# Ledger of designs, part 13: VHH binders against Salicylate/benzoate carboxyl methyltransferase (BSMT1)

Target 1, 379 residues: Salicylate/benzoate carboxyl methyltransferase (BSMT1), of Arabidopsis thaliana (Mouse-ear cress) (q6xmi3)
Amino acid sequence: MDPRFINTIPSLRYDDDKCDDEYAFVKALCMSGGDGANSYSANSRLQKKVLSMAKPVLVRNTEEMMMNLDFPTYIKVAELGCSSGQNSFLAIFEIINTINVLCQHVNKNSPEIDCCLNDLPENDFNTTFKFVPFFNKELMITNKSSCFVYGAPGSFYSRLFSRNSLHLIHSSYALHWLSKVPEKLENNKGNLYITSSSPQSAYKAYLNQFQKDFTMFLRLRSEEIVSNGRMVLTFIGRNTLNDPLYRDCCHFWTLLSNSLRDLVFEGLVSESKLDAFNMPFYDPNVQELKEVIQKEGSFEINELESHGFDLGHYYEEDDFEAGRNEANGIRAVSEPMLIAHFGEEIIDTLFDKYAYHVTQHANCRNKTTVSLVVSLTKK

## First folded at step 18 (VHH; from t2 with N104P)

Design v5
Fold by ESMFold2, look of step 18:
Structure v5 (fold): chain B 379 residues (1-379), chain A 125 residues (1-125)
Amino acid sequence: as target 1 above (379 residues)
Amino acid sequence: QVQLQESGGGLVQPGGSLRLSCAASGFTFYEYAMSWVRQAPGKGLEVVSAISGSGGSTYYADSVKGRFTISRDNAKNTLYLQMNSLKPEDTAVYYCAKGPEYRPRWYQLGEFDYRGPGTQVTVSS
């Protein structure tokens, strides 16, 4: 079934209290599925870079968790927003390797480990599950161990696990997705997200939605994680500045907005369709994260770090190839939402426009991305 | 205050070339589509060409396709029209016009928000 038409069939609706637009976004939030180049290669490169940057925090918190829990014989870990493919196994491998090395050092038996992979029900878990036997084969070779892998389909803005069952939660580049488009989002016509020309009210609406969502996330996880269990979370974020509309890493939504405006110019997309489309996305700064965590109160902050790094050096030096590669990356994360709202027919043309614009806009290509890494201990 | 100032017009022989420029100020140039419109003696306004705010999409009237090229430099807030293979029927006052942000095919409806004072182009032997 074409995801664009799910909400036109009443038997597929999920919640009477939500509007159809919100249901369309929920359906579209799942990562692009299948074996297509858009779904694997672009996301894989980015996720590897992000994991490498966050690795010291992940390793330290895994070690400290094991010591503080006095080396339990059973560990349950969760990867929230796991996507499809092998990205989730990179973080899981690092966790397992850290545990095994630590246990060897202190002469303890390694625990049995359950690894729960969470994403929305529409996620292509099958691609990931087919990799499990290969992953366990590699674990036996490198670590003389194996783990048990389970799927946990559902929104991480709802309960996902039984009470007091998780020891370690990892999530990378998932929590910037909001549960819904902010309410009362006015006067931001023609823009998919916050930009320098957006009104103050747009920023406030996005921040308010993020505060609600992340507070709920923390409360829900606090019911599921054991005392002294840990979370390591990585966000697309921004540096703190005086201007609340400032965005370090938001140019990709601006370029996508411009590409959609080109299609409106040509008569391929209506003005009203463009104006009705907004990204359920938020890139917090350090202060905004800290405020939510402290106000919610269930967790102690271990680390809260801001990292800048240059995404551009993994691209080829050919500007056209770099522009196409960036377009493929943005397509992989946005295509389900775009199809649900605009239909399938315009997507190839849209990303041809996007790729061209990337080659003409050096600023976005040369900007560093900002990642926020936070580690938490359950009180 | 929106200001558009055309330049580059003049007298040219048939088959010749001219490049028109339009300096824009008083608005965020890259957010708006732009157009060139012309008025020949005793005639109404004709939309010659249009370009989206990003520069990624263009339109040309049939009478100028293949001979004229619209472009913009958003860093310099300047709109251009390269006019090649000029004909006597291209004789007109050419106006730089500010279009809307993103209305569909607005240029075919003859709509624009503002235009400059124009520059005369005369093609004759």
Scores: ipSAE 0.504, ipTM 0.860, lowest interface PAE 2.1, mean pLDDT 81
Fold by OpenDDE, fold request of step 19:
Structure v5 (fold): chain B 379 residues (1-379), chain A 125 residues (1-125)
Amino acid sequence: as target 1 above (379 residues)
Amino acid sequence: QVQLQESGGGLVQPGGSLRLSCAASGFTFYEYAMSWVRQAPGKGLEVVSAISGSGGSTYYADSVKGRFTISRDNAKNTLYLQMNSLKPEDTAVYYCAKGPEYRPRWYQLGEFDYRGPGTQVTVSS
């Protein structure tokens, strides 16, 4: 049984022997660790931007939470899917800042704050924890306060925290990752994700897996979060409502598929390997997201916002640079999984191809990808 | 039904240039690798050049390397072959050929499933 589907914190006893061969690469679903040039830490500008977009929602929900809970003396915050690096603290910093400012404003004592950073056990937590002293220093300077930082290794599709122990959950660009590759993707050959040429069955498979995973997530979190606690979640989503198969020509998984096909063309990657590779990913639209939340029933939707999505053009005017930046970003989030399946030898070439394709599609209009920010209140 | 139609062939002097075009229809063009193949009088089919579906990878026969450039416009469903520095030995009927979606080095095996009627290229003084 994939440890991601257990209701308990997966014991580190990965019985090596049950190589569920079919999804071994899913175990590598983590961001690139370290602080090297290809690390997530070094290539997470998108994450910063997304956090900035979500900040207003985060602030409002934090304030409302504090008020609704009558300014508790203790707050536990969890960052789910924190990845590696400084960005893991951005949301936490804003949360703490918001709390302190609010407390001061109403002449209340600031709570003690526990901050739990969650990701898969394979995540490079060490890189993140190295920043804790710096984070605390900044926090002290800004708010004259501190927090206690903990790691919570495990899948967020499993139980992570004690019952009614959490007050606020933040997760950014994590929940679009599925617990596993959907089943019954046999006819999606040559593509690592949904494309316009994919069968309807592929879409349904992905949607079903998403529904299952996100429902599980909500159920688990409902047990862990106190009444009137909040979640602020950011997804990579899509803005398409009518055609569930449609992805724009610049969709990052489409470009990656094209890149892999190029490598197959050159004989560097086998056709069979490509056919066997699918992303454990889903980009829901607003309706799909709402439906899962409503159906599960443990949370009320406070806000749901859609924002533009751009992987490449942040500050660079040059298409080539934009292409490289996007390539680096995608590499940072996908490299471990790709290496696990295709091997390390093709990775550099692969992302060179990716960068090339981004550049070729610099004029791509009508992007389907969006950022979805949703805030939830525990009933 | 797959349709391929070549154009741009003709008579040129040695050292001259031609640009061949191939209009494709009846299939999702960008999903398939494409190739130019040629047949000289009395000779078999030779793969001249190939390009991946997305255009990110290309192949050239040694005989044309550095002189010919294969490209594609997926928005226009068109394949191109720019031929420079043409030689008499380049005289042949040139065919646009549809390759597989993705297959390792299929062009080395000459594995194409459809080709157009061809266009004549004659290089002569």
Scores: ipSAE 0.875, ipTM 0.964, lowest interface PAE 0.5, mean pLDDT 90
Fold by ESMFold2, fold request of step 19:
Structure v5 (fold): chain B 379 residues (1-379), chain A 125 residues (1-125)
Amino acid sequence: as target 1 above (379 residues)
Amino acid sequence: QVQLQESGGGLVQPGGSLRLSCAASGFTFYEYAMSWVRQAPGKGLEVVSAISGSGGSTYYADSVKGRFTISRDNAKNTLYLQMNSLKPEDTAVYYCAKGPEYRPRWYQLGEFDYRGPGTQVTVSS
């Protein structure tokens, strides 16, 4: 998914000194949502796995929201960073099902539900909109219900909805994308992201950008969510407490950096081209998430859970199958950015190298990457 | 201080095999490409093989392709050269050489940051 820089907030536009490069980069992030059968299949399985981890928190917060708001007759929900296709509806279905089951159990009428699907304007909403009639048919069969579906194009680092209009927000694996590559990155050449050999200044640059972006996200959503409305967010995060630079050798951006360096070795990618590319990504730990939320002040934390992270095993795959699955998944989220910067010609070779490296590290222990699920109530 | 120490050389018959090892210290081994270079008696240096820091890409001189295999164990800071089907022409001192972190085809230029003292390989009946 495609976080965008806070370009639509008027005060931030006046200070943007990277707009052309950052716009091309953000635009490239949008392109992955509508392409290819392998991109769709890998993304679908990942999103289903991520939802299964977050589902108990999502269900509980949906139920508590309904009870605390005294069963409103109209509910507006949003999926931020929805991507495209039928995966856009996974969390929405769970939310609607939870509401309908709860209302039936307590003998209350089910509300009318508006479902807003947000992504960048370049997202392939048309693929998603083609599924709306079939999604509502499924809801009628399973829930005797339907919902109204709307697109909300824009960066979630900008205002997206009218004030005090949303009851529940869900976002999964979107908020780790930064609005832009951090400023003041120095001495991190050859690496797409933070590694154990990165300078402390690289960590500070990434953390500062995340703090700014997530603070802005919370502030903007606080204007749009009703009092006692809820938000359930899932991040790719990390479990490290003492060393903010430590990432295990199996970290997906480390393996991708190694793969690009292999292509430089072979003469397929230039050294300067590699050195100019940095991933607009941050994997927060629990304490960093808590700090931003508490400092911003608009939301109370309900739950914060840490779960295991595995991109390659959906079933009982062997190491080769798991390595190919992970390569396809990482390709799906990164290929538009990689094509925009390095060109299309090297992409197949790059991900063959990546799959090889994942297989070589199949038995890595002490992995740092986790899935973080946080639920919030608007004060 | 960068330190490279080769081992595993010796006298073998034509058609035989040897495995060379190179213990590395004084630098972050996995960050750097590595190479094996050899010098036959009365000859200049020849790049035999090279391997990327990750181990994901390799190079072989035409004279050894199909017979030699370069590898590395980044957990043990060790570079290897498996030499099979050895010929008398393979007789040389073999040096472990440290390359750059990453650079296109650097090994074809024959320029290295550091190399070890070498190990003798002699192929003779």
Scores: ipSAE 0.464, ipTM 0.830, lowest interface PAE 2.4, mean pLDDT 83

Design v5
Fold by OpenDDE, look of step 18:
Structure v5 (fold): chain B 379 residues (1-379), chain A 125 residues (1-125)
Amino acid sequence: as target 1 above (379 residues)
Amino acid sequence: QVQLQESGGGLVQPGGSLRLSCAASGFTFYEYAMSWVRQAPGKGLEVVSAISGSGGSTYYADSVKGRFTISRDNAKNTLYLQMNSLKPEDTAVYYCAKGPEYRPRWYQLGEFDYRGPGTQVTVSS
C-alpha cells in the first residue's frame, strides 16, 4: 500500500468554530421522522395534494425531456428534499409512468432509471427505504422499465451528483427552506418570520438570503444536469407583489408567532428566546423567482404556475379538527427546529395554541400563500 | 400617540352585569397584550384581567375568576370586559391598560405602559 496516497486527502478544514451553530441549525432543518402521529409521513397530506397539482407540469416536462434527448436508454432522476414516507415516491412514480407510456407510444424501449432520493443526512431515510420493495413491485406491474433507488444524503445547497449525470430533477416544497437564518435580521421582535409590522430590513435580509441560496442551487444543479435536462420545482410562495411585508392573518408562521407569544404571555417561554428565533424560510413571489433564475442564467423557464394554497380547507365538517390537522402539518415540518431552540416541554402546548388560532381565523379568505410550480431546462 | 378610551361603566345592582369596552388607537393593537385594571376607593390599582395580543391566552384575578370575561376584537381595536354577578366590592374605576412589550406575566406585576381615563363602575343596592 503506497504511503504516498495517505496525505493528499485535503482535510476540508471546515473552520470548526463558526460552523457549529450553523450546523446545528441545519441539522434541525429536518422533518419529523418515523410513522408516529406527529411524523411527517403521517402529516403530509398537503404535500401529496401539491404533487397532484404539479403532475401536469411534471408529465409535460418529462415527455419533452425524453424527446429532446432522443429517448436515451438511461435516465437519472433526483428527488431533492424527499423528506420521509411514501410521498417521496409519488413524483418518481409519475415520471417513470410517463416515460413508459411515451416509449410505448413511439415504439421505443424504456430506459433504465436511477432514482436518487436526496435530503439532509439527519432525515429519516429508513422510513422511506422501507417502501422501496413495494414501489418496485408496483412498477413491475405497470412498467417494463427497471428502476433503481438510491439515497443521496446532503444539502441541496452543496454538490450532490457528478457533472452532467442528471436528466431530471424534481423538488417539491423543499427549496423555500433557506440554508440558514438570514444575516442582519434585526428588530423583528416577537415574530418568527416576516409580518406587516416587520421592518423593511427584515424583508431585505430574507430576500437576500433566498437569492443567495437559490442562485447557489441553480449553479450547482447546472453542473450536475445534462444539457436539455429538466427541473420541476415547487415552492411555497406568495401572491403579493406590491407589499413585500404583507402576509395574511392565516399565514402559518404568523399563527405560530401568535402561539409563541401566547406562551410568552403565560410565562412558559422567555421573550429573549422568542426574539432570537427566526425561520430559515422564504416564500418568494413569481417575480422574485424569475429574477433569480434569469440572473443566474443557466436555465430557461418553460413554465411558471401559481396555484392557490389552502391549508385549512380540509373540507372537514369540524373546524376544530381542521385546525388540529393543520397544526399537525406545521408541527411535522417545524418541530425539530422548535425543540432545538425552545425545548421539548412546550411543544404540545404550543401546537394546541396553534390549532386554536387556526380555528379562530377560519374566516380568513384572502390568503397570500400560493404554490409556485416552475419548470426549467438546462441551457 | 397611544389612546385608550373606556366605556360601558355605570350603576348596577348586586348580581347585575356590565360590559366594558375600550377603544384603542395609536399602536398596532394585536401586537400588545391588554389588561383591565381597577382602583377602588382608598385602594391601590389591581389587575383584574389580561389578554394576550392574539387573544389566545387570558389571565384573571382570583377575585373575578368565573364572573368576568376578557376578550378582544383586533379588527376593531377594541378590548372588552364582560362582568357578571357583580358585587359591591367590584365598585371601582376601571381602566383599560396597554401591556408592555411581550414580557412574561407582566400582568401579575401590574406593569403597563398606558392606561385610559377610566370608567366608573358602581355596584349598589
Scores: ipSAE 0.858, ipTM 0.957, lowest interface PAE 0.5, mean pLDDT 89
Fold by OpenDDE, fold request of step 19:
Structure v5 (fold): chain B 379 residues (1-379), chain A 125 residues (1-125)
Amino acid sequence: as target 1 above (379 residues)
Amino acid sequence: QVQLQESGGGLVQPGGSLRLSCAASGFTFYEYAMSWVRQAPGKGLEVVSAISGSGGSTYYADSVKGRFTISRDNAKNTLYLQMNSLKPEDTAVYYCAKGPEYRPRWYQLGEFDYRGPGTQVTVSS
């Protein structure tokens, strides 16, 4: 196996202080916007951490792209699954910075850059676009450059861009979301995702849906990206190869399932509602990712890295705080779906239970969840 | 086949403490809520305490609140009942009981699937 395909980098303690200095503009953007400091801080930390982890791959691929394309005068970059807020600009900032630094080193003019932010139409794009002036100001200060920012509302499982119009795609923690809940999920009672007690049919259903979705994604992007263009994608994945049903006891969906079961126990949630709820999610392993990419055939894998995954243990020594942080993170990504199915009334209690379970598993040493960073070149 | 075996019962003085254990086998332990029930001489079955499969939710009868603590070790397939400040009225045979799968408040209705043979707890001076 090419050593480039599996590089397990130990989870480096993210130095929050260094991150804050590096992305000072993000703090400035938060100060101008009156909206809820607490929710933003938790989400910003996770995104910064993920970006920090993927940054070396992103930088290398950006540089190589520029060289392979012989320093074009125009570059179009897309952020897929950008969510809302200032964090949507973190990767774009790094990309632009990388391009400008490289161009300066080789005495070339920097290209004009179009940046496209993609998410579902229901996403709060208005909040994101309010940060564009501040983002451009920061770019001018740091790089004496500017970019043009656009929105691309739609599912990334559909066509988003014209043929051969994109040069670089970045996506972080988005592609593990499926286009829909897998069909024929039967007999996965009491679980909203795959567990060791799930039937094999549940695993197969999820894998099949993932393969379909990710294949579609690759096909669509292959039409939109120029030859020698790049994609840098970060997944929530798993490190298990032999047992596809196995998830550690601290898996975030397992903990959420346990929390919901607690509510059923208390009579706050019906059993039937719990049984009817499944997450449109899949955490692939390295082999499953490679297989889909190779089978589709439009892209070459440059790098595939596996990193440690930790949602809760930010630098805070307090297990309780860590539990709350993790709960908030999971809540941020799952709350709309949960409210739609279970109602709003149980949500606070649910995530209190979740936080409790996280704290009970603080000593979980054998985590199955990992972050997978993959870089691809369009053939 | 579901098997439940209680242990830890005995004779104690008023104000004393006991810890009951229940070893479970024959089913996926962490998927089921468990309970302790007791039967005093000449009385019916009483649910003393219950705990969800993951241990995140518990129930206590009013008669034992603040004195008894139910817990579980899912890795060991074991249910526990810590009994403190025991009273003569706590004298009974204590049974470990398996709850139905995901049934809400089954413990209030006394609806359990299986119970162990029981262990005798006697509180007397």
Scores: ipSAE 0.854, ipTM 0.955, lowest interface PAE 0.5, mean pLDDT 89
Fold by ESMFold2, fold request of step 19:
Formats: structure tokens, sequence, C-alpha cells
Structure v5 (fold): chain B 379 residues (1-379), chain A 125 residues (1-125)
């Protein structure tokens, strides 16, 4: 759409009075499956591992939803933060397969299924749509079925779907991204995120922003999901209970901060540029997730599971290859933000430093990062 | 509160090797860049080498490049200097010095907040 028409539609209003630079920064948070060949390959393997870990929860909730809704003839599912390429279909395939297997087992007709793929408007949906015929061929071979695929561009911190239209929502490794960098991050200079040396006010700022964003997400989805519809959400989270500042020495934002400090040491990045950069990210613990969900009130928690987290050792590679895999994965999710703030010239050098630091900490014990899988039923 | 204690000096023949250590306490070691500086008899201080807080970046004076290696062990709060191919002109008191957290190229300006009492290195035959 022509940008001139945005201002002529009186029902469209921005809720955020922040400057455009902050909004552009949030847009740069989008993960892209179209990043260079190395980042795509590493990201693809990570997404498959994360889905495998979450699969029992996804299958159980898909089955229970179908039974509790008494096998509807039409199902609408959404993948929020779908990225691009064939990995956009990993969870959708599992959902459809589960529905078809269940229907066959209980002698019910399979429903027609609409699959809505959501990401920011800047996402490369065309690459994803090119895989639709292949995906439906695989469904016909394995399930004797097909589905209808749609794009739903927009922020999941806004309305995305018509009221009471969705039955099942899946989102993986997307909701830890905040809508914006938290306000009041005073005295956290030199750090991209929370570390053990951060002031307590940094923790409060990040937690408050997460609480606002996730509450908004839940309220918006509650308008769009049918009663007894479900969500399955996977977060990057943490296992700490008593020290909200503690992150282990191998935490990816700590390693990235150290890498930027190395570039400052060498004169490639200014001190002021480093001090002005903060990750719009939060890794909740189990209690923090429960508190937001319960306080918001639209959903009941079915399951909440904590699982190990590994960015680099997918296939038991040596420490050097694992370090490169982690560097490529972190680069894929962070490079747009880093380029917007620091420029492109330093990015290759930055991730060479990052990969070095990952290798130096390959045997880090007492890791704090976990994957949290939560499943919810709309009341 | 800041304390730096060097060790490992001594008498060595030309062409020999020594490894200096510096035990650090009274500050958060891994947050700060560190350096080795030396003072030959009757001379001023010379910055020999520096290393970033993480250990990912290093600097060496031209007079020692290729012969000396700076390193740090942040788990042990210890700074090291491996000195190989020693020459009589390397004879000096070597000091461990604390630098800033992450200022650009500070080591080329000869700036440091604190230094230890030093350890004597003597290269002679």
Amino acid sequence: as target 1 above (379 residues)
Amino acid sequence: QVQLQESGGGLVQPGGSLRLSCAASGFTFYEYAMSWVRQAPGKGLEVVSAISGSGGSTYYADSVKGRFTISRDNAKNTLYLQMNSLKPEDTAVYYCAKGPEYRPRWYQLGEFDYRGPGTQVTVSS
C-alpha cells in the first residue's frame, strides 16, 4: 500500500509516541530465514531441534483441543513469528498430522484447515509461499490431505486476526523479543543486557517491559482465539529464582557485550556507541511467566515445561565448529539491530570475536538459559 | 583496596625465557583491561603489552612483538607475560598495571590507575 494512504485512514493510530528511530530498531528485531547461507543453515537446525523438544506439548494440546471442541469441521491455526522458508511449516505440519491421525483413530472426518503465517511486514513471505505446493504434496503423501495457507503481516503486539476466529496458535522463540528497549536503563553502561554487574534497576526495567508486552500479547490473542482454543508458546528463558541479575559467563548477550568491548579496545567502536546499545530482550523464569498469565486472566495454563538450551552443539561437533554455529545463530537474530546501530563494517570482526569467546567458554558449567514451553487454553 | 602482586622474575641468560604472573584483588578483574609496563635502570616507564578485559584483544610494543605473549585467566584473577628470546635490553622492573574498562587504545597513551610493586627481570651472561 501507498504510504500516503496511511495518514488518510483515521482509524489507524500509533499507540507509541516514541521517535521513529526506536520503532525502526524494533522492526530490525525480525529474524530472517533469508540471511546468508551460514546463518540460514544454523537457524534451520536450531528450529528443528526446538520443535522436537516442544513436540509432545504441541501434540497433546492439539489432540485435547480437537476433542474438547467436539471435532469441528473447520480449524484455523496460526504460526506467530514464522520467519521464512520451509521451516515456517515445521509446527504447522505437526499440527495437521496430529489432527489427521486423531480423526482417523476416532473415526471422525478431518476438518478443513486454514494456516496463517505471521511475521512483520518486512518478512520474506514470498520465499515461504513458494514452498506451499511442496508442503501440500508432502501432506498428500503422508496424510492424504492439504491445507490453505495465508500470510498475516504485522506485529504480534497488535491485533492480527478477526475476533473469535483462531483455534490454535503456535509461536517459538519469538516472544522473548520486547516491543522496544526498556526505559530507565540508567547505569547499565557497557552491557547489552542484564549481567551480574548490572544494577537492580536494569532488572526492573526489563521485567516491567516484558510484563507490559506479554500482557498485551495475551489480551490481543484472547480477542482472536475461540473459547477452548489453545496456544503453545516456546520462550528462551532462565532457571534462576533468587538472583534475577545472574547470568552465566557463556550467556550469549554477555559474550556479545565482551566482543563489542574488544572492538572498543581496538578503536573500531566508540565507547558512546557501545553504551547506547541495549537488547530488546527478556528471558523470563517460570514464576514470572505464570504471574503474567494469571494476572491477565484470559487463559488457563495446561503445561509449563523447562528444557535444556544449546545453540552450538546440535550434532556433537568439536568446540570450534560449535562456537561457529552459535556465532552464526546469534548473528542471524541480532545482525539487523547491530547494523542499524553500529554500521555494517564491524559485523564480520564482531562475530569473529564472538566465536572466539564461545570457544574459550565451551565447557561452561551452571548455565542459566533454558527453553520454556507453555500451553494455554482460552477460557 | 586494589592490590597487584607480580612474581616470576629473576636472572636469565640471553635467549632464555621467563613467565611473569600478577595476582589481582580488590576489584572486579574481568571488567578491566590490564597491562605490563617496565622500567629499565635509569629510564622511564615503557608500556610493554596490554590486554582487554575479556582477553580478546592485545597490544604489544614494537620492542617485544613476536617475543612476548600477554594472557589472562579471569577465573584465577591472574595476568601473565610469557617472555621468550630475552635480550639484555629487556632487563627492567616489570609492573602489572590496571587499565580502564573499555576505552579505545588507552594503552598507547601510557595511562594506568594502579601498578604493583614490580618484579625484577635481569638478562645477562
Scores: ipSAE 0.472, ipTM 0.829, lowest interface PAE 2.3, mean pLDDT 83

